# VH-VL binders against Protein AF-9 homolog (yaf9), part 34

Target 1, 217 residues: Protein AF-9 homolog (yaf9), of Schizosaccharomyces pombe (q10319)
Amino acid sequence: MAPNTRVSKCQISRPILVGNDAKPLTKEEKEKAPTDHTHTWRIFVEGVDGEDISKWVRKVVFKLHDTYNNPTRTIESPPFEVIETGWGEFDIMVRIFFAPEAHEKALTFYHHLKLHPYGPRMEEMKASGGLVESVQYEEIVFNEPFEYTYKLLSQNPIGDGHGLAVESEPDHPFSQQLEQDEADKLDFAIQEVKKTIEMYKQQVQSLQGQKSSTPVE
Below, E stands for the ipSAE of ESMFold2; O stands for the ipSAE of OpenDDE; V2 stands for 0.75 times the mean of E and O plus 0.25 times the DockQ between their complexes.

## First folded at step 12 (VH-VL; framework fv_retifanlimab)

Design m3 (from j6 with heavy chain G106D; at its last look DockQ between E and O 0.41; V2 from the best seeds 0.00; counts 0 for: pae O 2.2 > 2)
Fold by ESMFold2, look of step 12:
Structure m3 (fold): chain C 217 residues (1-217), chain A 123 residues (1-123), chain B 111 residues (1-111)
Amino acid sequence: as target 1 above (217 residues)
Amino acid sequence: QVQLVQSGAEVKKPGASVKVSCKASGYTFTSYYMNWVRQAPGQGLEWIGVINPSRGSTWLDQKFKDRVTITVDKSTSTAYMELSSLRSEDTAVYYCARGEYTITVDSDYFDYWGQGTLVTVSS
Amino acid sequence: EIVLTQSPATLSLSPGERATLSCRASQSVEYNDYSYMNWFQQKPGQPPKLLIHDASNRATGVPSRFSGSGSGTDFTLTISSLEPEDFAVYFCQQYSDWPYTFGGGTKVEIK
């Protein structure tokens, strides 16, 4: 394979999390926020299981509602996130730009900012004092990537080549990686579920401790 | 073969609503963003918004304020755009157009448009 | 939003002649060596048809007489030798920033 040519019959996937969390402003926070703001929120793009995505992500651009100052927010190093206050839910455009050496186009996601409890877990979110998360697990697919991208991702895997997928041929130099890639995907998915469960448990415990310490009237 | 087939022309009065459908076939509906674009008679093209058919996430141009809703039905591979509180300046041909990949990084680009739906707003 | 200015508004030419159409963006539409600029052809009563994507790449089935060039803010569509079916309106479209926008179009008509 020569440099700067596409790797045929190859798809490499990389898991990421795209989403937001939010909570109502505390009394202290409300004093510093605009009068009509009710929540603080954080929009983000993260790797799964602590993966440092900055090795293949150059920057993430978040485009906020036009009512925000400098609504186009460019984040060039991890954590790829924006923290703000507000009162309304709106759509945020999230564009992921890859390393220039990869010669790949940017990839766009659209995320609806959630501030208020919703969905199947709505009652749990209400019980936790309005702590809300809206996070999607995405598998970014690099279809027949340039050799640079292929080598970058294969040399900086999540685990042992996690997310690497190559067309199954007996003599292909990376065919043996396929079975390990599937196991790595499952392991990362399990770890991510465990992380989100633990984060929720900690948030609930914190709020339950606050309620037990506060007089009920 | 890729096809986007839209619902038929509509004549509406000011203040009414219109819902245009766009039936997709010949490709994996959830792999590409679906855009809505309009063109007033003798005028240029105006982007309305976009939807991710797999997630349902959208972006809507603020010039339509809260008058536009874009949705999909994955089971029928159909996108919808509803525009409410119609005004005479909303008279246009409305197009659905397949856009970028949703999760795939690729240098290829395939763009397909529906045949257009004429919406006429007159008293 | 990014304004796309096309010139000329009308180009009156004969079959066999070369057509040169310009599109200028109000800010750069280039990232990572990609120009987020497409070209479309539209005939009366028809939807737009993609000709050129990302400034210079011909869409599938587009004849080689169509070519695109440019980067940053200045883009050109060239039709090397006009055929009768090429008399139409051509417009550029950027997808670098939201909202996505289109140029006002260049009508290529028979002189």
Scores: ipSAE 0.754, ipTM 0.880, lowest interface PAE 1.1, mean pLDDT 84
Fold by OpenDDE, look of step 12:
Structure m3 (fold): chain C 217 residues (1-217), chain A 123 residues (1-123), chain B 111 residues (1-111)
Amino acid sequence: as target 1 above (217 residues)
Amino acid sequence: QVQLVQSGAEVKKPGASVKVSCKASGYTFTSYYMNWVRQAPGQGLEWIGVINPSRGSTWLDQKFKDRVTITVDKSTSTAYMELSSLRSEDTAVYYCARGEYTITVDSDYFDYWGQGTLVTVSS
Amino acid sequence: EIVLTQSPATLSLSPGERATLSCRASQSVEYNDYSYMNWFQQKPGQPPKLLIHDASNRATGVPSRFSGSGSGTDFTLTISSLEPEDFAVYFCQQYSDWPYTFGGGTKVEIK
């Protein structure tokens, strides 16, 4: 059998985190930072729940804003991260290259660097001194992987074998249960929005009906 | 079947803005990146940027960073490209093109294209 | 950015002849035995059509007379026997690094 046989009709997946941290520079840090820089930030690719992804990730390439010196940053060993200072938010393209033995194509992600408090937790972030965390959960799926890749990624199955625990634990917040909870929340929100839209439609219809019944004197 | 249908031709004055739409059908809209590419008359192709429809995350060529906004409406499976501060050199056919699958590494790239939208910028 | 240079700019051939189109990259677009290069065909008034992805893989529905080869910085699109419908402009495109870039194109015209 050729050493590079694909496993037919099989998929294997691994979860990863792609995201950034950011915080305002201290007075002391500002003195050492370039002019106008206001924040320190970190872009990273990590395994879920502390998984060592270096077993199957060869390198990660981060494409920063062109205003940075050497905006293309290649990280070939853990931690797969870039730490910089700056003042503005911008988009980072992240390309994950897999181990040579895997013979798999690279995967591309896009992350918008967040430096300022945002979203429903904005006030909480402000209260925490401006610490910002923007993290995306991603599932990497290999279709009909090579036998090597399949074996490698199946060695440490968590939960149902997809790398996520069924239930969240204090030290393992990412789980299938968490995903389901988030899905449920989104579904609920969508339903509420639909109800609101319907309510407004009915109001508009009622108003239109009233307008048509007003005799043109 | 996969289809990308773009909005009609636009004629704009310098300094104005244009918003081109791309309606996707025949596949899961949020599962594939959406690219925007333009082509000036008789010229080559120029990549503008890309969006992940699921997350709304974008990346733009530095050349367009200050003038282009790419967005999506997931409810209608439609991607948008807005270009502001139009110049004569922005006269081109603008294309949307489906990119790679957002989760897997085993997919075609730029495999489906819209029919194109001609944007003419003239005084 | 990675600059792609296509040659020749124009290729004049007759139906039935072999067409060989070249695309050279300013830097390597290869990693882990994959070459991140696409080939497109474009006819007047139409969008580009994907022909080849990953340097050598034919896209769905593409005739067998089209083939891609090459690695590193040098890539070739070959049309083994030109059909009347093959007279068009052909572009190479790299997706190894950002921004993605296209070649200037090769026009295959009838002699």
Scores: ipSAE 0.170, ipTM 0.681, lowest interface PAE 2.2, mean pLDDT 86
ESMFold2 (binder alone), look of step 12: mean pLDDT 90; pTM 0.917

Design m4 (from j6 with heavy chain S107T; at its last look DockQ between E and O 0.39; V2 from the best seeds 0.00; counts 0 for: pae E 2.004 > 2)
Fold by ESMFold2, look of step 12:
Structure m4 (fold): chain C 217 residues (1-217), chain A 123 residues (1-123), chain B 111 residues (1-111)
Amino acid sequence: as target 1 above (217 residues)
Amino acid sequence: QVQLVQSGAEVKKPGASVKVSCKASGYTFTSYYMNWVRQAPGQGLEWIGVINPSRGSTWLDQKFKDRVTITVDKSTSTAYMELSSLRSEDTAVYYCARGEYTITVGTDYFDYWGQGTLVTVSS
Amino acid sequence: EIVLTQSPATLSLSPGERATLSCRASQSVEYNDYSYMNWFQQKPGQPPKLLIHDASNRATGVPSRFSGSGSGTDFTLTISSLEPEDFAVYFCQQYSDWPYTFGGGTKVEIK
């Protein structure tokens, strides 16, 4: 039975990635998709650098546009993702639910689904055949967590400098170490995004080679 | 002390646009979602949408689709809501309201409100 | 969207009396023992003020005469002994699902 007591003056952080990727449907895929759909896409919540977040995340709920069948999608085990086809960009609610034993409220993120090349990397996305990614690094902060949550997170640490507990004065939420840790986490997240982009570039190139070698019927 | 100070009342004609500001102070602006809510005279409260001030990401109620834009200026800790193609039924008091933490577990919802901005739409 | 029905629409009482306000949701607003239901007080010419969050937790600075209860779809705000400043309109609000919605309100009037 977990005590109903929070650990005072304690913060524990856990990094995650929240985002989507998308690509245009190939002619073969378009024949199998609804007539007006133009893209396939994937919305997800993932750990950074392969971390298994299911140790402290129970489920993720994705609320899609009302035009999708069963637009509230509940994913109760990793990978925490939804794969669909569509034609338009819209806002997706991403709600992360923690283990019931932790007695923590859910945390909510708003994500705008991106299907088309955009932003400072727009030309790279166009060059890769319209492969699009919109991924954010998020640092979930458990402020004065319940004892169960504190124990669970303390027993499952992540790499050096990531997710460290910081004890500070009530009115001073930041320190030099915390600022450096944030910079390090940002650098790590940027590299993770780059790895993801390379993975999908390779997948697209492989599929294009397969289509050239195996003519569509 | 947390404070949300909104821009003054406005009178508009149908078809015009209005942009309401909400200046935040007394807390870390980017750590909390900012909501917009309205109340027509003698009516209940209607949620319009929400913004993450750190990321700029938003969710807007579909009934306002294409007519509402919610933005922030992090350098001035100010949120904005712009409503276009105004109709007489848009006459209301518009509120900004600080909501939940964006990344911290255990926050309250709608815990601080601006004073409200009356927008009157008349022919 | 989730519809919140408040009753009664108007409650006429005297100072010192107990007020009981109801809010019913068209579907459950509960997950993992949390009810995503808040209560607000609004006086004329003022913005709403948070009284109760998550069905039963008093917001900071709210007097102990205010209490909330309920779960699932049925929720109650209780004012144990009305003070002159408590005559106002009270709204329930859910944030379980988008769009977030408010009840129509209960006006507590002096008899």
Scores: ipSAE 0.576, ipTM 0.787, lowest interface PAE 2.0, mean pLDDT 83
Fold by OpenDDE, look of step 12:
Structure m4 (fold): chain C 217 residues (1-217), chain A 123 residues (1-123), chain B 111 residues (1-111)
Amino acid sequence: as target 1 above (217 residues)
Amino acid sequence: QVQLVQSGAEVKKPGASVKVSCKASGYTFTSYYMNWVRQAPGQGLEWIGVINPSRGSTWLDQKFKDRVTITVDKSTSTAYMELSSLRSEDTAVYYCARGEYTITVGTDYFDYWGQGTLVTVSS
Amino acid sequence: EIVLTQSPATLSLSPGERATLSCRASQSVEYNDYSYMNWFQQKPGQPPKLLIHDASNRATGVPSRFSGSGSGTDFTLTISSLEPEDFAVYFCQQYSDWPYTFGGGTKVEIK
């Protein structure tokens, strides 16, 4: 079969992790870090459950904040990560380039670098010395891939063929169930925020109504 | 059919804020990036930033990082661009434009555009 | 940022003539045999319309008289035979590096 033939009407997906870790600098580390830096952080692209993605990922490009020297970081071999120090959160662009043999276009992600404890687990993160983990699970979908790409990516399927196990296992925390749980949590949080906004709107309206009813003596 | 419908024209004073909306229809809103681009009268196009509607993650051109906020409402499939501290040079037509697929490789980029929203900043 | 230079700024032609528009990038926008370059058409009072993506692929519904070519830093949009509706401004755009940037445009006008 000609290496340049696409597999028609077929899709193949591979899971990846895009995210960052962060922790406060120790006193000793602060002495070595640039002035005002407070945290060390790591941005990374990884396979799920320890998968070696270097078979199909050629390089990852991270675009950091412009205040960094050489804000464009190209990583051509595992681990696909950048480690830096800093003080502020910012958005990082992550572009994944695939193996030349795959003949596939690059894929782009955006990740907000988290340095401080956040979300419902904020207190837990604080209790853990300020260790922050912000990770997103992503499925990369190749539509009508080349035969080479299809063969390459069909090797060693994770889970039931969708790249994720249905349920989390102790050694495999990432699952469809976990994703759904996270989605549910986010939805719940959004709903709570909406309720809060509505409550404040009503309070403001009530206060405005009371002001209009006070007769100017 | 894919459609992006933007809010109407705005007239603002310097120092004010403006929020432009872009309602998407005809496709899965959360599956594609949404870009914002502006064009000053008689000038070229300037890319402002992008948002992943599924995750809410954004990236802005450095020029706009301190003044622009891009958000989405998934329930209404609407993207928003808010620009604060308006200046006369911010007078432009602002466009939303559908970007690439968020997870699918090889999809089209900037293939659909809103009709544009004129924002006029005048003292 | 990658600067895109379009030439000529204005192109005056008659219907039926061939139009050749150039876009030069300050840096290569190519990787793995893909060129991250788009071409847009814009008419007065309208948003840009995608014509060509990835340097040489016609967008859906775009007439065959439009073609894109080039690689690396040099790209060309060709209109084989101008129709009356083709008189407009044309922009190139790169999405190889951030920020995404547009060329200054080429106005194709009726001679």
Scores: ipSAE 0.764, ipTM 0.876, lowest interface PAE 0.6, mean pLDDT 89
ESMFold2 (binder alone), look of step 12: mean pLDDT 90; pTM 0.913

Design m5 (from j6 with light chain E30D S35N; at its last look DockQ between E and O 0.42; V2 from the best seeds 0.55)
Fold by OpenDDE, look of step 12:
Structure m5 (fold): chain C 217 residues (1-217), chain A 123 residues (1-123), chain B 111 residues (1-111)
Amino acid sequence: as target 1 above (217 residues)
Amino acid sequence: QVQLVQSGAEVKKPGASVKVSCKASGYTFTSYYMNWVRQAPGQGLEWIGVINPSRGSTWLDQKFKDRVTITVDKSTSTAYMELSSLRSEDTAVYYCARGEYTITVGSDYFDYWGQGTLVTVSS
Amino acid sequence: EIVLTQSPATLSLSPGERATLSCRASQSVDYNDYNYMNWFQQKPGQPPKLLIHDASNRATGVPSRFSGSGSGTDFTLTISSLEPEDFAVYFCQQYSDWPYTFGGGTKVEIK
């Protein structure tokens, strides 16, 4: 089969993690860091559950804030990460270039660098010394990939072919079950909000009805 | 059919803010990036920024970082671009344009555009 | 940023003639056999319309008389035989690096 033949009507996908870690600088680290820097942070692209993505990823380009020296950082070998210090949060463009043999176009992600505790786990993060983790699960889908890419990415299917295990393990937290659980939680939250909205609507209607029944003396 | 419908023309004074909307239809709104581009009268095109509607993540050209906010309302499949501290040089037609697919590699982008929104900044 | 220079600024031709438009990038937009270059057509009062993506691929519904070629830093849009509706402004756009940037445009006008 000619190495440049596409597999028609087929899709293949691989999961990846795009995210950052951050923590406050120690007193000692602050002395070595540029003036006003308060945090060390790491932006990264990783495989799920320790998968080696270097087989099909050629390089990752991180576009940092323009205030950094050489804001465009090209990483050509794992780990695909950039470690820096800073004081402010900003958006990072992440572009993943695939192996030449794959003959696939680059894929772009956007990640907002988080340095400070946030969200429902804010207090937990604060209690942990200010360690912040902001990670996004992404799925890369190749439409009608070349045979090479198809073979390469199909060799190590995790789970049922979606690249994720069915169930989470202590060392492998990302799973289909976890995704479903999160979806269920979101659905539940949405339902609760809807109920609350309906309750308030009814209260407003009741109040309006009472106003109309008060005879203008 | 894919359609992007933008809000109507705006006239603003210097220092004011403007918020332009772009309602998407005919495709899964959260599956494609949404770009904002502007064009001053008789001039070329200038890319402003992009948003992932699914995640709300944005990236803005450094030129606009302090004045532009891009947001989405998933429930209405609408993207918004707000520009503050308006200047005369901000007078332009603003476009939303569908970007690349958020998950797949090799998808087309900038293939659909809104009709444009004229923002005039005049003292 | 990558600067795109289009030439000529204005191209005056008659219907039926061949149009050749150039776009030069300040740095290469090529990687892994892909060139991250688009071509757009814009008519007065209308948004840009995608013509060519990835330097040489016609967008859906684009007539065969339009073709894109080039690699690296030099790109060309060709209209093999101009139709009356083809008189417009044409822009190149790169998406190899951020920020995305557009050329200054070439106006194709009727001689």
Scores: ipSAE 0.415, ipTM 0.747, lowest interface PAE 1.1, mean pLDDT 87
Fold by ESMFold2, look of step 12:
Structure m5 (fold): chain C 217 residues (1-217), chain A 123 residues (1-123), chain B 111 residues (1-111)
Amino acid sequence: as target 1 above (217 residues)
Amino acid sequence: QVQLVQSGAEVKKPGASVKVSCKASGYTFTSYYMNWVRQAPGQGLEWIGVINPSRGSTWLDQKFKDRVTITVDKSTSTAYMELSSLRSEDTAVYYCARGEYTITVGSDYFDYWGQGTLVTVSS
Amino acid sequence: EIVLTQSPATLSLSPGERATLSCRASQSVDYNDYNYMNWFQQKPGQPPKLLIHDASNRATGVPSRFSGSGSGTDFTLTISSLEPEDFAVYFCQQYSDWPYTFGGGTKVEIK
């Protein structure tokens, strides 16, 4: 098959999560961090329901605030994440690069790093000891992909029983594995990340259930 | 027909603020990033920042040191750029320009510019 | 920040002549088959107009006399036979890294 031939009139969607979590440093953690830092945080790109996005994502580049050493962080294998400490909130550029065989441009997202409780769930975050999550669900659309990418995505469909949120949502082992995470970096994050993932899975399922081909009236 | 129509020219004193609008038509507003670019008289172009119209997320060039705010109104398909604490070197034509796709991989995108808004800062 | 250096600053030519405009990036702007480099034309009193996207692809409605080439750090815009409407300023733009940047421009003017 020729990699330069696009599959006409074809769109394939793949869900991802783009976002960050954060918590205040404990006194133990502050001993290991720069003096003026107050939080640890993690910026990431993940699949939904444990999907291994490295099958179609080659690398993710995170561009941090210029005050960080080597602020352009290139992550070439999962987990596609950067873990840092800091004190301020700033915008992070997240650029997703595909395999050379896909012949596609990179896809760019902008994420405002959240360290402090905010929004409708602000009081819940305060009550959890300042554990913060800011995570967006994105439905990436491959529009008329080249044959290579079409075959790759067709051979790894969503909703085939792996619990992917777009088509079906069986309870996923990835969510349970987050509960088993090491305590000191992710104490409250295990349940809050899992709750965030479940919230988005439920929102996707609700929207899929609301998909209708015609208005009721 | 893709069209970006900007608000009219402004004359401002140093220290004031200006808010430039950019109304988009002829395409799905939330499918493309919207950029702001300026050009001082007789000078080159300078990128200011970008907004995702669906999410409201932005990135702003640090050269403006938080003097710039970029927003959108999805209901009117209009982007806004506000520049505060104006200085004489801010005298320029300000452009909005449609940029990259926000969530779509694979299609080429079209790049369209507004007609420009002259902002003059003088005492 | 990626610096784009355009040369020459001014190119004085007659209609029918070939114009060759250069743009050099301070670091590579490529990934895969794509160079994150665009070319724009700006006529007097008008906004910029996209001519070439991603180094070599003509934008919709751009005449075939315009072509782009190059990769990595070195890029060229060629106008094979200048028409009267082609006397304008041309600039390159990269969107590989933030902030996005523009070259200083090449003014193509009538001799």
Scores: ipSAE 0.778, ipTM 0.872, lowest interface PAE 1.0, mean pLDDT 83
ESMFold2 (binder alone), look of step 12: mean pLDDT 90; pTM 0.922

